VHH binders against q9y6x5. Designs and how they scored, part 20

Target 1, 379 residues: q9y6x5
Amino acid sequence: LPPKLLLVSFDGFRADYLKNYEFPHLQNFIKEGVLVEHVKNVFITKTFPNHYSIVTGLYEESHGIVANSMYDAVTKKHFSDSNDKDPFWWNEAVPIWVTNQLQENRSSAAAMWPGTDVPIHDTISSYFMNYNSSVSFEERLNNITMWLNNSNPPVTFATLYWEEPDASGHKYGPEDKENMSRVLKKIDDLIGDLVQRLKMLGLWENLNVIITSDHGMTQCSQDRLINLDSCIDHSYYTLIDLSPVAAILPKINRTEVYNKLKNCSPHMNVYLKEDIPNRFYYQHNDRIQPIILVADEGWTIVLNESSQKLGDHGYDNSLPSMHPFLAAHGPAFHKGYKHSTINIVDIYPMMCHILGLKPHPNNGTFGHTKCLLVDQWCI

## First folded at step 1 (VHH)

Design b51 (framework vhh_5j56_2)
Fold by OpenDDE, second read of step 2:
Structure b51 (fold): chain B 379 residues (1-379), chain A 126 residues (1-126)
Amino acid sequence: as target 1 above (379 residues)
Amino acid sequence: QVQLVESGGGLVQPGGSLRLSCVASGFTFDTRDYYAIGWFRQAPGKEREGLSSISSGDSGSTSYSDSVKGRFTISRDNAKNTVYLQMNSLKPEDTAVYYCAAKYRGSIYTPGYDYWGQGTQVTVSS
């Protein structure tokens, strides 16, 4: 049988949730498969960029989705969660579902994964759902599993996306044990539903399933605010993205804007584009604005407004609070194996290997995931 | 310091072939650093146009402009840090200065290159 892979993302599932909360269904999933405890995601640690990194194996500067909100100075186009359908933004890379879709005797399916409802390089999955946050997990799951089970050509790669626990993390903060316990229980129940559905359809033993996330969540507070209006007049710049990494497009001399911001707060680093630390791999793209502001963990950049968020993400990708996890189950994976850490871009070459796809150039290292795979030597 | 040096240009008759070389220094053509190498040309009085690109990754992804597709082939030798452009079935309209360019951590699908060679003259004439 041709290999099949289902990639599932629970948005904003912080890695240490596994230690701090109970997940009976997920733990069973892990027990019969593998766990990577921490996945180092890409900077910025935001939804669209990291989801695209997972499926391309590229840093943000390379695949071109550099934030949830972007601006292209040449075309004057804007990108946002409400305006993400222009292939212009996605065509700087080739996601795995396109690669898979173009192979003979196979097809791709997608339920709400970022970019899957957009024709990329003039290719779209044979089966997909337009993004709609109102669609239940059950409906998404039913469609995905139906396509995996009954399609011709067979669906060999599928994606499934869910918005929690990110939304709740923003609302309650990750340290709210009462509310987050409730939310995370629901997530675990959904994982239970997923497993049960796969078993009912006879897919469980033959389907490779990866459950992961794009980023974590850090606790925020009204006591940790950085007000830019205290440092610079709003008329001197355009804000392309705000917090916790602000993208600044100067309306006046860049140096002058920089000088006004560089000492704005001891809890915020200010970088000219050319001075962005190399470790971020966040420099070599025209969509990155001339100045970026990076707030310290738990600090929020605001414009004369109080933040309503008690949790946020997007911070330095070296912070554990920003890291998601990866669990996997299926014939390609070991049983009962735990791994400490991988890079999020490492997922792509692993998935390509599982599916027998030739990977596009990427920043991932296949060697980092060999220990997860039954057909590889673990050194 | 990244440098690109083109070679292999010259005079050739219509229908002839040339192989251009671009030797890169200052970076390694390996999979850890994602590079794109492209060939461009500029004829007198015309704008510079992209011809072909190749990635540094294992897949060796390539792209071609319609003007050269089927006639030109881009390839690389990682051991020599060299990118080649094999040009077959050359036409008088292919006469131009040919440039090699490198993009650091950039996709072959995006515009804008970071480093440029000095160029090599190719003349196709009977």
Scores: ipSAE 0.000, ipTM 0.253, lowest interface PAE 14.0, mean pLDDT 93
Fold by ESMFold2-Fast, scan of step 1:
Structure b51 (fold): chain B 379 residues (1-379), chain A 126 residues (1-126)
Amino acid sequence: as target 1 above (379 residues)
Amino acid sequence: QVQLVESGGGLVQPGGSLRLSCVASGFTFDTRDYYAIGWFRQAPGKEREGLSSISSGDSGSTSYSDSVKGRFTISRDNAKNTVYLQMNSLKPEDTAVYYCAAKYRGSIYTPGYDYWGQGTQVTVSS
């Protein structure tokens, strides 16, 4: 009887939301499961990079999804969320659903997780939904539970992605308690619906469920803008990505562009690619541009305009505001255990262990997640 | 510097049609730097809602909210730097100020468009 795992992501669920708001359904889930209070994500702290790191166990420089907007200088291809279906972008790693399908004849199912509607190494998730933000959580859940119960070979790995609270975090900012309380209550209700559906279908007792997120959210302001047009004329470079990490492709001498940017703002660090801090693990990939600008927490890089974003992410991954949490329940997990911190790349080897899969080489450390698991020694 | 200007609003009777135009200045819709161009509306006392979007670059992928699917069509003319919203079978509940917005590539997975027009009024009444 192969073990089964459902991996759920609520985009932009900042870890400290758990301390500032009440989550009765999530609290009940955690009481009979495990909680990791902080997950240290990868740099840059953006949706596509971190979702792919969760399912590959790799830093962005290794899996190749280095931003939500990318340019590859060798092939001259461009990546964006409307141009994300070219397997070229995803083929630098092997995500867990591909490994799951290729080992011991198992199926995978996916509701909207980034990359699951793309053939990667000529393998696409056995059951999937094409990405469409208009599809309700209920429809995604209906499809996933149908596939978990009615598939041959059996679905042993399933994913479910939801765009909130990220959308509202950007619109209102994480410090807007009135608006964020409504959004987070709705998410807690969706968690309640998820658990109830799994119980109703007889799946709950035999299914491992992980609820996590890709990043957090920090408060932005009209008083914290960096106007890039004040630093450099746009004729000097091509802009590949803007805020809060700008990816600059020079049209002239790289050193001249660097010198124009280097001292432009006290709230932005400017790096030549080879000078990017080693702790970011953000250097060894052709998709990382020759010059990278990194804004300080809560600062927004703009092109001679105001920003309407009251919240943002993408900042330094050492910042607690950028960290999500991880909660899990199921036969593989202890009950009522709290753990302080893991790295987001540690999730992949843990999931491989639960599913009995041999992990591809990765940047995660299985030892960091041992205390969560009933079949492991935690000393 | 970046500016979006809407036009084509007005008064129409229920069942009528209207075409809105959004003209960009300070940037071009064919650039890969601007990920999506969207149409939004806001009626008095209600929240702003997204209606339709079209992606920048070669893909030109479109999306529609359930309230307008089958009635509204988004299109673009890159040579004129213009995005259109063709509105058919208009209903009184379509009465709102309609906004054109551009989503900058650096925030593509987050809702929240970076550049907004001033809006154009659409009124569906007899």
Scores: ipSAE 0.000, ipTM 0.172, lowest interface PAE 18.4, mean pLDDT 88

Design b52 (framework vhh_5j56_2)
Fold by ESMFold2-Fast, scan of step 1:
Structure b52 (fold): chain B 379 residues (1-379), chain A 126 residues (1-126)
Amino acid sequence: as target 1 above (379 residues)
Amino acid sequence: QVQLVESGGGLVQPGGSLRLSCVASGFTFDTRDYYAIGWFRQAPGKEREGLSSISSGDSGSTSYSDSVKGRFTISRDNAKNTVYLQMNSLKPEDTAVYYCAASGKFYRTPLSYDYWGQGTQVTVSS
């Protein structure tokens, strides 16, 4: 029987939620598995970029999904949620489900993971659901478990994506303990449902399960706004992405646009593309715009309007509020082991190892995750 | 499939009022998802300007640009799947095509609205 892996993402699950709220089902999962307390994600700390980094092991500048809203200077194409099915945007990397299908006689299955409803290098996930946020967690789980149990060639890699707690984090803010407690209890109940379903179907004992997330969430406020219209007139630039990382395409000389922006607010950093800090690994791609604005944690960039967002993400990836966690259970993983920190790009080579796949060149370091694995020497 | 249809535009004198309606189909106002409906306008030779938004869900959080704050009010009727823009104290500079737009996704920025109506003309003239 080949090794099998189910990768589950709860969008926007900030790592420190584990310390501030009760998760009885997740704690039972961790007790018989492993916990990585912090996962340092890639910059920018947004949904599409980080979900693609998990399954490619690449920084955003290398895999090409550099934001949730993008413009490609070479081809003049625009990316938005409505355009996420164009393979052009996803073809700069090879995600693990493509590798899984091409290296062995194996199938992949996907319930809503970003990119899985797109043919990438002429290969689409063997089983998939077209993205639709109205589809329940139960329906996604039913499809994934059906495919894991009833497929030829066998499904060895499966993904399951859920939009919460990100949606509620934006709406209520992560510091709203009453509303977030209700939301996070619901997430924990879904984890209980997941484990129970896998046990009832005879999948639990032989399946490796990873539960993780793409980013965290930080508290925003109407008292922390940066009005871009106070900095520069709209006639000087095209705005590709706004907040908390603004992507600026100048209509006039780049240096003139930069000079108008650079001293406008003490709560954002303004970078020419070549001056973006090396630690972000956010420079070498045509979809990264000539000028990037990075707001300080909890600050929102706006266009002469108030913001009703009480929570947001996309900020500096060194911020603990931007970090998710990773928990895992299964035959590949130790039981009752806690690890402090890994990089989000490290997940890909670990998953390739578990599945017996040769990884494509990537930015992850297998050594960072080997202590989680029963077949590895850990020091 | 998401569709938005605007109505209620027309000619009005300075100081007058109009109420625009935006009927949405292909999605519902739901407390589970962070969706937003926004009103935008574009006058000839000018960039498209965001005016107001209302989030989907139980709170219905609203926002307004400085140019319309205190004069315009956004509201919704979830049973009719309709968003309204009540425009009071109209000025000649409010003359524009008014658009309704939906973000459709929780991870959308205000400038990343995916679904747009065809627009409705508002002319403020004496």
Scores: ipSAE 0.000, ipTM 0.157, lowest interface PAE 17.5, mean pLDDT 87
Fold by OpenDDE, second read of step 2:
Structure b52 (fold): chain B 379 residues (1-379), chain A 126 residues (1-126)
Amino acid sequence: as target 1 above (379 residues)
Amino acid sequence: QVQLVESGGGLVQPGGSLRLSCVASGFTFDTRDYYAIGWFRQAPGKEREGLSSISSGDSGSTSYSDSVKGRFTISRDNAKNTVYLQMNSLKPEDTAVYYCAASGKFYRTPLSYDYWGQGTQVTVSS
């Protein structure tokens, strides 16, 4: 049988949730498969960029989705979660579902994964759902599994996306054990539903399933605010993205704007674009603005407004609080194996291997995932 | 065989309202079978355009084109196996043949729907 792969993302599922909360269904899933405890995601640690990194194997500077909010100075276009449908933003890379879709006797399916309802390189999945947050997980799951089971040509790659626990993490903060326990319980139940559905359809033994996330969540506080208005007049710049990584487009001389911001807070690093640390791989794209502000963990960049978010993400990708996990089950994966860490871009070449696809040039290292795969030697 | 039958079209004055109905036969709006029912229209000399869609799932997920958002409302009655399009604040530009379409798949374009009704004429004129 041709290999099949379902990629599932629970947005904002912080890796250490697995240690701090109970997940009976997910633990069972892991017990019969593999776990990567920490996945180092890409900078910035935001939803759209990291989801696209998972399916392209590229750093943000390479695939061109460099934030949830972007601005292109040449075309004067804006990108946001409410304005993400222009292929212009996505066409700097080729996501795996497109690669898969273009193969003979294969098709792709998608349930609301970022970018899947947009024609990229004039290609869109044969089966997809337009993004709608009101659509239940059950409906998404049922459609995905139906397509995996009954499609011609067969669906060999599918994506499934869910907005929790990210939304709740923002609302309650990741350290709110009472509320987050409730939220995470629901997530675990959804995983149970996923497994049950696959078993009912007879897909469980033959389908490769990856459950992962794009980023974690850190605790924020009203006591940890960086007010930019205290440092610079708002008329001197345009804010393209705000917190915790602010993208600044100067309206006056860049140097002057930089000088006004560089000492704004001891809890914020200010970088000219050319001085952004190399380790971020966040420099070589025109969509990255001239000045970037990076708040320390748990600090929030604000304007003369108080942030109501008790949790946030987007911080330095070396922070454990920003890291998601990866669990997987299926014929391609070992059973009962745990791995410490991989890079999020490593997922792409692994998925390509599983599906027998030739990967596009990417930043992933296939060697990092060999221990997860039954057909590979574990070094 | 799956059949869709539209009704409710007619002549209405600008600013008026119409409610279109689409009765589906050959399949049911069951929570186990996720169908999308969509409304489309085609004006003379223009391409067919999608207006609205609703899923057969429990969520009843709906979508609207920008051209009709805020004016048109799609709904369903599972017991009657019928989808409705409530059209308010109608404009002369809304004059077209309106079509109901069904698919077990979610598509962005009208060309991917598998089943189509015969259409019903809507004319908005003073």
Scores: ipSAE 0.000, ipTM 0.254, lowest interface PAE 13.9, mean pLDDT 92

Design b53 (framework vhh_5j56_2)
Fold by ESMFold2-Fast, scan of step 1:
Structure b53 (fold): chain B 379 residues (1-379), chain A 128 residues (1-128)
Amino acid sequence: as target 1 above (379 residues)
Amino acid sequence: QVQLVESGGGLVQPGGSLRLSCVASGFTFDTRDYYAIGWFRQAPGKEREGLSSISSGDSGSTSYSDSVKGRFTISRDNAKNTVYLQMNSLKPEDTAVYYCAARLSYGKTWYSGEYNYWGQGTQVTVSS
């Protein structure tokens, strides 16, 4: 009778969408569970970094997935579409599925969560799907529920990742009410399908389910572009990441590159690595480049005027537009409880507690999530 | 300065084939100055659709959208500084302006999103 947990992520689900659109299935889920209205994610507010922070409880500088595109100055390795499955990138932390498999002879299952198709500390998720965006939500759900019911040793931790509403948020922008309404209704229907499937299979009453996201989304515009080519020739630096946080590797003296960039735009902050604000916890890792450019909310860094994006994320993690939410249901959780804010790194120690696992050292605070749990006192 | 020029478009009958070319200037495919070249299309009254991409490196990593997977093949010739899109089994629904675009930062195709430099496009019309 070990406790079981299913962790579901809808990429790019901005917390404020819950106030501006109707979610009948999600509201039914919350009615008998808990809602955290805002989750303060880690900087930078990007997919790979925040998904890895959820499952490790660590800031990006500590877990080593510091962007969706990276360069390691010590080893001279490049993180790219062709080598994202190199364990080197993921080995600076121990994600919860690895701990789950190693502590109590338990299995983990994964449908597309970032890192789950990579052996980390010589341990890969017991059951997993290689990343493929073309695989339907239904197929991912079918595999996860099959593994939850038909595995020995038992699957006690399962993850499910879905690319929406992030893809549509980029394409239409979060202010496109007509298109976003259609996309978000489809997601709510998928939540309804998830709950119905779990009930049909007899899993619903005894399974803990967390529905969350990695970041939000903000509106971009062709009127809010920062053209780096107007300030510096591309021959002076190597671009490791572009927008809205640019990672600059100088080909000449760092101070010369900094001086060319520092007054480039009133809508962009330029930092030498040692000057990056402490509140970002984005400094102490060899994969963080010597110069970082941070665009203001809704501004896009470009090398020319061409852009197809109407929405983006990656911005300052203090911005409410960058925050996701967290909803949860199951035997570990109170019913009908609403909480205002937690940090995204707090999810990991909470999940370890639910599963009876000893957490690795982490940046989360268990006290921040204890009010969500039936077996805890809330002050 | 970076420039991309498409060629090889035209009129073709249903079931026919075309090979599009994208010639790059201002950077070379034998460098770290780019991280992916992608092919996109836009039909009248429809949104711009991503079709295929090829990343930097010796052989490059390739990806395809479901609408063209198995019919279209992306490749490159570093000596000619050219990326190709081989289009087979063409359908009337493939009628569109085809664009090549360059991404100048590392990243995942499904997460990194924005391409920095775009060609002017080449018209492909599939009709009898």
Scores: ipSAE 0.012, ipTM 0.437, lowest interface PAE 8.8, mean pLDDT 88
Fold by OpenDDE, second read of step 2:
Structure b53 (fold): chain B 379 residues (1-379), chain A 128 residues (1-128)
Amino acid sequence: as target 1 above (379 residues)
Amino acid sequence: QVQLVESGGGLVQPGGSLRLSCVASGFTFDTRDYYAIGWFRQAPGKEREGLSSISSGDSGSTSYSDSVKGRFTISRDNAKNTVYLQMNSLKPEDTAVYYCAARLSYGKTWYSGEYNYWGQGTQVTVSS
């Protein structure tokens, strides 16, 4: 039988939640599989970019989803969470579900993973759900598992996405033990439901399952605000994306805008596009604006209106608070193995290997995940 | 080395049509996984603006700026390693130097999403 893989994302599941909270179901999942404790995600550490990096193996500058909010100067188009359906934004890369879908006697399924309800390179998963935040996890799970179990051609790759604990992290902040305990308990229960469903359908032993996330969450405060209006007149620029990494499109001379912002706050780095640190791999795309502002961890960039978020993400991808985890179970994976760290782009070549797909050019390193796989030599 | 050469520009009356060609060398459309070809223009005293792009892949996803949407069409001939810009219903405001540009991956990895190769440009003049 062809290998099957289910990729699950719990949005905003910070890696150290595993250390600070209890996850009986997830721990059992890990015990019978593998864990990567920290996954270094891509800069910016936002939802759309990182989810697309997972399934393409590319840095944001390469796959073209460089933020949750984007502007393309050529076409004058805008991208946002409410305006993400134009294939224009996605077509700079080929996600794994498309690669899989185009193989003979294979099909892909998706439950609300970013980009899966959009035809990319004129290809869409044979089975997918349009994004709707109101749809329960149970319904998403039921559809995904049904498709994995009863499809022709068989579904060999599937994605499942859930918005928690990100939404709650924003609302309560990751340091709110009371509320986050409740939220994370629910997440663990959902993982329990997932495992139970797979067992009931007889899929558990033969299905490879990856549970991961796109980013973490850091604690924010009203005491840590950077007000841009104090530094520059709003008429001098267009804000394409905001906190914690603001994308600035100057309406006046770029240098003037830069000079007004460069000393705005000691808790914010201001970069001209050409001066963006190389380690971010966030420079070589036209969708990256001429100036970016990067707030320090826990600081929020605001305009005159204050932010209501107690948690946020999008910061420097070297920060542990921004890192998700990866757990996996199935025939392709060892049992009871823990790995310290991988890069989020490494997931793609691993998944391609598991599925027997030829990977597109990518930034991942297959060697980083060899120790997770039973058929590979672990050096 | 990668080179782009534009051709097809000239003088045309308002309402007329032109087809620009961009011949790429140094890489082939059929063998390169990740690339995009775009058309830009720059009028005297104005900033360069993007008009249209076509991406790699069999389908060749296309995009257009609002200023040319419905009037211009970008297409690709892989056999000729050429991208075309069919320009219809030309207006005096379309007068500019038109440039072809390419975004290319490096090696076996996709590195740059920027237009890193440019042609010399071809003059388009729309005048009665």
Scores: ipSAE 0.005, ipTM 0.246, lowest interface PAE 12.1, mean pLDDT 93

